# VH-VL binders against p53630, part 13

Target 1, 237 residues: p53630
Amino acid sequence: MNSKSQQQEQQPIVFVTGTDTDVGKTFVSTLLVHKWKAAYWKPVQTGIESDQGDSETLKNFKIAASTWQPPIFTPTYALQKPLSPLQAMEYEPNVDIRLLDFVVPEEWSAENPLVVEGAGGVCVPITRKLEITTDLIKHLIETSGHPVYVVVVARSGLGTLNHTLLTWNHLCDNGLRSHLFGVILNGEPNEGNVQALKKFGVNIMAQVAQCTTAHDQDMELHELPSVESLMTQQDVE

## First folded at step 18 (VH-VL)

Design r1
Fold by ESMFold2, fold request of step 21:
Structure r1 (fold): chain C 237 residues (1-237), chain A 120 residues (1-120), chain B 111 residues (1-111)
Amino acid sequence: as target 1 above (237 residues)
Amino acid sequence: EVQLVQSGAEVKKPGESLKISCKGSGYSFTSYWIGWVRQMPGKGLEWMGIIYPGDDETRYSPSFQGQVTISADKSISTAYLQWSSLKASDTAMYYCARLGKWDDWLFDYWGQGTLVTVSS
Amino acid sequence: QSVLTQPPSVSGAPGQRVTISCTGSSSNIGAGWDVFWYQQLPGTAPKLLIYGNSNRPSGVPDRFSGSKSGTSASLAITGLQSEDEADYYCQSYDSYLSGSVFGGGTKLTVL
């Protein structure tokens, strides 16, 4: 009894990045994990001196309509200071992050999608060689053996046009347009911003917000697009 | 082969405590939710609650919250349904059932049932 | 109305087609949540018959089929046989109750 799509045998990796820190990547990742019945991996976690981390946040977030229990994989790197990975390594000199170390967890059965949550935005420095989140995405594309897609999380409100366009255009200029599922706007719905971004050719795949009632949260989850529909959309580009 | 084997029928008096069991086999017990469903005599099915033995997360139907306790012992692959003080209205057939992994709230395999009779 | 409504009984002769309805509301089937069906043979536990509105698990004969439209769902049984005599329950998720709901059950009698 398997609900996976018959037309797609190779399960995708979906990298969740953002226009900034604190735009809601973990909340969006949680929704996608439950919608797609996906596994979850945060490859680099910082700030563990004061925070249990994004994997614990995702584990503890319950959605009444969902009985999915996601596999949650250990970060490849977990650093103490709440800084970019590059800066956090200054406080842990025995840690030397290399892109080659980011191997898709062997525990992932590949029966379902893998949601991978990035640290900060697309240009956040990760390694001492000044490789950035975009380079990590490219590394996974080249080495994972799976189709890799990208979701961009952005605020729904003031300022998002600039930040979203910068992020979107950066990814396109780096040859990742064919990998982009789209943008998820997080926060109070804003149709004006949605329409403006669409005029620039940005695909808005959803608008989400944390809800105060279980009913509203269930409906928000229910209305998110399936991973199969998003993959079909990319095939026609 | 997935099997859920429940403890035997119980005859009790009002006010007595009771703990019935459901032993799972043929699958990874800690990787699936298991739930309890009541069937009153001559009536339909009502979910009572579910537990994920991997981390003991539990969810109760509002009608049963505070009325029963659901627990699991993963060392012996067994789930439990427990009353601290039975009422005559608890007379029913009680099923355990496993939730499917890929479909939310799907009860894919069922135990044989435990008949509980409560009367003075 | 959070309860899924089924007729209390239906009957048919061997070889006939019967349908069992399951009527919900805007908070369950009408919201688009999946419908599951269970068969309970006399004196036995329920058994999964249909999942995901219309999918049949291994070992369930193809003369059983499910469908969903609007706020309701249907179970169809073609080529009715004596062994089909049982109680049938539909199930869905209800977003108002934040939990699962079952129909009241339908007793199928084979004449």
Scores: ipSAE 0.833, ipTM 0.918, lowest interface PAE 0.5, mean pLDDT 92
Fold by OpenDDE, look of step 18:
Order: sequence, then C-alpha cells, then structure tokens
Structure r1 (fold): chain C 237 residues (1-237), chain A 120 residues (1-120), chain B 111 residues (1-111)
Amino acid sequence: as target 1 above (237 residues)
Amino acid sequence: EVQLVQSGAEVKKPGESLKISCKGSGYSFTSYWIGWVRQMPGKGLEWMGIIYPGDDETRYSPSFQGQVTISADKSISTAYLQWSSLKASDTAMYYCARLGKWDDWLFDYWGQGTLVTVSS
Amino acid sequence: QSVLTQPPSVSGAPGQRVTISCTGSSSNIGAGWDVFWYQQLPGTAPKLLIYGNSNRPSGVPDRFSGSKSGTSASLAITGLQSEDEADYYCQSYDSYLSGSVFGGGTKLTVL
C-alpha cells in the first residue's frame, strides 16, 4: 500500500496554459508534476533548432524533496523555429498540425495525473485553420475520457491584472469555467494583485517563484495544493 | 516478491578500499531509488545517499558527500557502496533500501545488511 | 544528536499501551513532511512499520498506529506483546539538509 491509493480512481488531465509566452509555464508544470506525482506531456514544442525543449528542462529540474521520476511523453509535434506553432509551420510546409492528432499518450497508464503544457497563451494559433490553444483544451475534454482541468500561469507583477483577467474571462466565456482550477502567479509575491484578482472571482491557487535555495524550493513545493483538494473544490461548486 | 540481497561481511584494515553490493529482484530495478543507510555498533540509523539506477542520478547526505561513492549496474540489478580508503570509524552495519515510488524518501524494503569491520 | 529526537527507551507490560515520541523542527516534521516509522528486531534489518504519518503496510497489525501534530510525531502500540520488543525509528525529510533524517531510535522493552 502507498499514499497513492488514497487518490481518486480516475486521474485528471491538467492543462497548464499561460497569459503569455515566457511566464513560467514550464517551471510551474514542473512543480505540479512533482507535487502531484504526475506525468508530463507537451503536445507541441517549437524552437527545437535552438532550445533543448521544455520536456528536457522539466526532466533536468531537480527538487531535493522530491524523489519522483516523472514519465515524460514525446511531443506530438516538434517544430524548428522558436515561433508560434502556426508561424513555425510556415518554415515546414510538410507539417500540418490538426487537433485530431492530439491523442493522450498511450504510455500514460492513468495511474497518476497528466500535466499537459500548452504553447504560449490561450489564443495562440496551433493549426492552419487558426484553431487556438483553447480549442485544444476542448478537444481533450471531449476525447480523453478523463476529467480535464486548467491551470493558468501568470506573472505576479505589474501588468498581470489585465492579462490574467482577459485570459480568465476568455476561458470562462468559452465554457471552461467549471474546468478552471485557478491561477498560479509566478514571480515576486504581490499581495495587491492577488487581492485584486480575487475580487474579480479569480481563484488564486498559489504564488510561486524560482528559488535560489533548495530549502525554499522544497517549501514552495510543499505549499502547493494537492490535486485532490482542487478536485474536491470543483465538485462543491 | 521484492528482495534486496547484500554482499557478505567484510573485514578490512585502515587504508584499504572496499566495494559492497546490493542486488534487487522482484521489481523493476531501474524504476526505483536505492539508498544506503549506516548503523554503527549500538547506534541509530544514518542516511548516506541514494541512486536512481535508471539514469544514475545520485544524492548524498552532506555527512557522507565525498566520503563514499554510490553506483549501480542496472544490467545485473545491483547497487554499490564503495570506499577508496577505509577508516576504523567506518566499522558499521550497512543497509541498502529501496525508496517507495509514491512516498518521497520512504524506505519500503531493506536488505539484510552488510557488516563491515575495519581494524588494524 | 539526531535531527529527530526520540526517547532512548520505553517499557511496558504485556497488554499495555506504550507511546514513542519523535520530536522534530520547523524544517522537517513541522514543515509538514511525512513521518515514517521502522521496527528493527534484535539482530535484523529495519522493517517499515508506518508510512505517511499513520498508514500501515500490509502485514502490520492494527495495534500499531502513527500520528503527527505540530513538530512532533508519535507511534502508539496497544496490546503490547513480547514480540514487539525491538528498536523503533522515526524518519522524515529535512529541507535544510536536503535529505532523509532519522530519529535516534527507541528501545522498547516488554516487561
């Protein structure tokens, strides 16, 4: 027996999106993967000509408190240019990303949660038909057979209010309100922004930042909510 | 059934090198951490370090960092603990133990122990 | 001088209830890290007794129970039996040491 036996029978898929590129989606995904003992999948990776990829970044990120070895699944698409998927495909004429191509990896045993990291923000185009990340989320909801939830990563500092609220409202307006776990703010703590966002009905899951010490990183990981608690909260609403 | 079988007792002199082994069976060896724990005579348990045989990642206790080397040979499902130069103070029982998959730092299965005696 | 503090010895008569305390700090038990307990019978290797603060592995009698509060944990043994005579160790994780920490061990004598 182990602590995992206490988890819900059907494991969730948690889609990690952001308000923008470079807001720390990979970092937050890493924390969640370790906190929840989850598997990881980034369906679309761009910029492989100059970057090792977010999967490798996650794999190489060590948290002292965690002995979890995350299963990492290969991106369905890996594109050369460090651009949006749509723009990156302009340099690869033989690549045609379709939503139907995004199938949950067979290697995922569903014994643990699956963290799915999106590219950029919710309105980033990922197909030549101008389908966006939000459409990918909906696709997973419709086809995966698992509960699907969304975490929004945003910056903690100045300017985040507008971007966070636009992203949040966009997801709500697209019928995903009941799928939203909340927002994780990445950066220096900003209680003012936290309070402001809460007044608008945004659920703030946590404030995180990249730590310089192992101790601080461990403590940050520990303070994240469990996936079970988040799921329970959704059932009550 | 999960089993960890350690090598036999060792009697050594100060300054000698030593490598003891721990063979895992009954589970996927490359999918679990293996740790080493020291127990000096009449004393408590001390964590020394861990290794993940899947990629040979190692983590050491600060007290044992640089004092010992932990390694693994996944082809024969065996973990090792070795000294380059033994001291009398290294006299102890050494246990290998598997870390649980779902509970961080849980030692769920233990070897029978290897007694190491270092005396002049 | 262990990071986790245990009484060096406890004793009880058969059928009695005994408790073994494990006192930590804000960087281990107090930080919320799980506590594990191990039983070491004389001349044998340690065996997992409690995991996740209060869970028993298969084969461990329900006479054994674990709890945690604040910076401390406790192992309780009810209906003490002669076979329970052993050393007991608590273990957790310490974020300052970035690794596993053990208590000093408690020798349980059944009178």
Scores: ipSAE 0.897, ipTM 0.948, lowest interface PAE 0.6, mean pLDDT 95
Fold by ESMFold2, fold request of step 21:
Structure r1 (fold): chain C 237 residues (1-237), chain A 120 residues (1-120), chain B 111 residues (1-111)
Amino acid sequence: as target 1 above (237 residues)
Amino acid sequence: EVQLVQSGAEVKKPGESLKISCKGSGYSFTSYWIGWVRQMPGKGLEWMGIIYPGDDETRYSPSFQGQVTISADKSISTAYLQWSSLKASDTAMYYCARLGKWDDWLFDYWGQGTLVTVSS
Amino acid sequence: QSVLTQPPSVSGAPGQRVTISCTGSSSNIGAGWDVFWYQQLPGTAPKLLIYGNSNRPSGVPDRFSGSKSGTSASLAITGLQSEDEADYYCQSYDSYLSGSVFGGGTKLTVL
């Protein structure tokens, strides 16, 4: 009684990153988790002294059309201060984050996709060796044994052209173009920004916003692309 | 094997309370939604509500919101449907059913039913 | 009244093909939500027959098939047999009602 497409192929890891903190990565991750019936992992959570964390936020967000209950895996690192992981470690000197510590959770059955949410944007420093989110993505590509793809979340509104292009070009310059599913714009629809980004060769996967009615949220979820269609598009290029 | 076993038939009078049960076995009870479906005499199926025993999240059909209480006791793998004050119009067959993991709102396994008769 | 409309009855002789329609609207089947089918033999609980529009659970013969088009779905039964005599229900999700909806049921009589 499973989705046939999810059971027939090696299941991907999809890394959700953003152009910045607070661009809607957790909301977008929640939509993707419900659309794809995926598991969820935030490898590094900061700010736990004052915040429930992104895993709890995802757990508590309900979509009426979905009865999916995602497996939600414990962060490898959870740090107190609402700072980059590098800076937060200054307040917890007994913590020393190493990229090799980021092992895909053993509890993941790999019957379905795994959505992995990054901290902040693509250049956020994670380790005392100044390794960044991009290095974590490469680490997962090299070590997980699964296909790995990247989704970039960006604001839909003012300023997004600059930030989105910087993020997109950074990922491409780091050899990750073949891994990019595309960009999801979060916020009020903005056709001008969509068209401008497309002219630069940026793939826009979807335009989403947190909806005020259950009906609209259901339809937004329903219209998102399947992970299979995105993998097919990437294979054809 | 997955099995849902419901409590036995009930004969009640209007105004009485009632709590019927559905015991799940052969699967992880806390990992699947379980729901209640009404079938009035000679009529079709209507969903009443669903509960996720892992965290007690509940959702009710608007027709049944405030009319019944759905609960679960995960220590004994049992879901409940409860009325505080029965009406003659509550006379029906009541099924519990498990929701499938991979298909939203799919009722994949059903209990045998509990006949509730409410008459003066 | 059921949100999904089914004919109240259908009949056929052994070996024939019958179809049972399930007509919805733009907020359920027409929005692209999946259709499920259940068989309820006389005096028994419903049993899952078709999920995901056209998939058969283990143990359901391939003479049962489901399809979906536009706002409607259809259950086809070929090689009709006496044990197929039952009530058949379709089900989908309705985004306006924010919940599951069932058809009114179709009684299949095998002549």
Scores: ipSAE 0.852, ipTM 0.927, lowest interface PAE 0.5, mean pLDDT 93
Fold by OpenDDE, look of step 20:
Structure r1 (fold): chain C 237 residues (1-237), chain A 120 residues (1-120), chain B 111 residues (1-111)
Amino acid sequence: as target 1 above (237 residues)
Amino acid sequence: EVQLVQSGAEVKKPGESLKISCKGSGYSFTSYWIGWVRQMPGKGLEWMGIIYPGDDETRYSPSFQGQVTISADKSISTAYLQWSSLKASDTAMYYCARLGKWDDWLFDYWGQGTLVTVSS
Amino acid sequence: QSVLTQPPSVSGAPGQRVTISCTGSSSNIGAGWDVFWYQQLPGTAPKLLIYGNSNRPSGVPDRFSGSKSGTSASLAITGLQSEDEADYYCQSYDSYLSGSVFGGGTKLTVL
């Protein structure tokens, strides 16, 4: 048996959200999936008319240091238009996304963590009732029976302070403070922004960027915190 | 019980082709990587490459890239290592080994080895 | 010529403690990649001895222990027994080579 088998009996669900669309949620999710030997689930996929989907992107992303073959579960909803779920549903009148429809995949053995990638940012509407990503997170907390934590992906550069703080505060104000692992900044390193965010009480988990070399990619993966360390930090707070 | 059983010893001449096999049992063959490791006479272990039988993804050591071909037949839970043209320098023991699921690049189970002798 | 460097041989008397070193670099052990150890008895295939730097698989006696510090790893064997006479190999991952790397191997002789 190997070191990962000695992990806690109850594996966590980690919800990856962002400050916006196109901030690198899929990329960060991929890194976390490989770092934690996790399964992957994107509950809502939009834009399938023009994109292969984030699940396929994750599947095809190879990290030399990783031999992990992630279990990838089918989205509960896949919508045609590359829009927010709410807008995309306008083109599919027979689709009515409900929070109750989001059940953790049965195929998940719970032997490893589950990374759940959200659509867009925390305030993105996902139902016709104008329920947002935050409501989906709460739903999983209430129904999954597993510890649920949240990672926020944000850009590293100019403008990220406002968006990151708004997102962070929104989650805190919605009672999710104890569920927040932290923020992963994606882009060119920016120590100034890191320090600024920390002054506001934001936990910065890591700074990452898309790498051009396998070596750099491997090192970036290696430098990510373990899920165990993050869980331990939560217990101390 | 996890087992890897390799094909028998081979005696070949330079220029001949060869394909040796490694059959896995006692586990889901398509869910684990299989690697090949060379050990020349009186020498150490050398990683050659790995294959994931689930989708036939292969990774080679730079030293062995283009020198050998690794393949798998999942229908019979068997991995292969083959040469198109053997050299005397290919004389060695060849081991297949399974990579662990949770630890990257860990060889947790090994075959008994296949001795390949190439001589004129 | 191996990426990881081991002493070619070590020896000890029964009951003694012996240590086998494995020296790497900043692209493998020094980068924090896990070290694995294998035992190869004469005429047999390698067997996993240590994984994750210091963990023992089932069936491996507790007199075998692994450690890692800096760019080096070490295998310690306490209460040396005649049956421990074998070749020992360390193994890790190298990020520049993008693959597995082995040490040159150490022959342990029990006197």
Scores: ipSAE 0.884, ipTM 0.942, lowest interface PAE 0.6, mean pLDDT 95

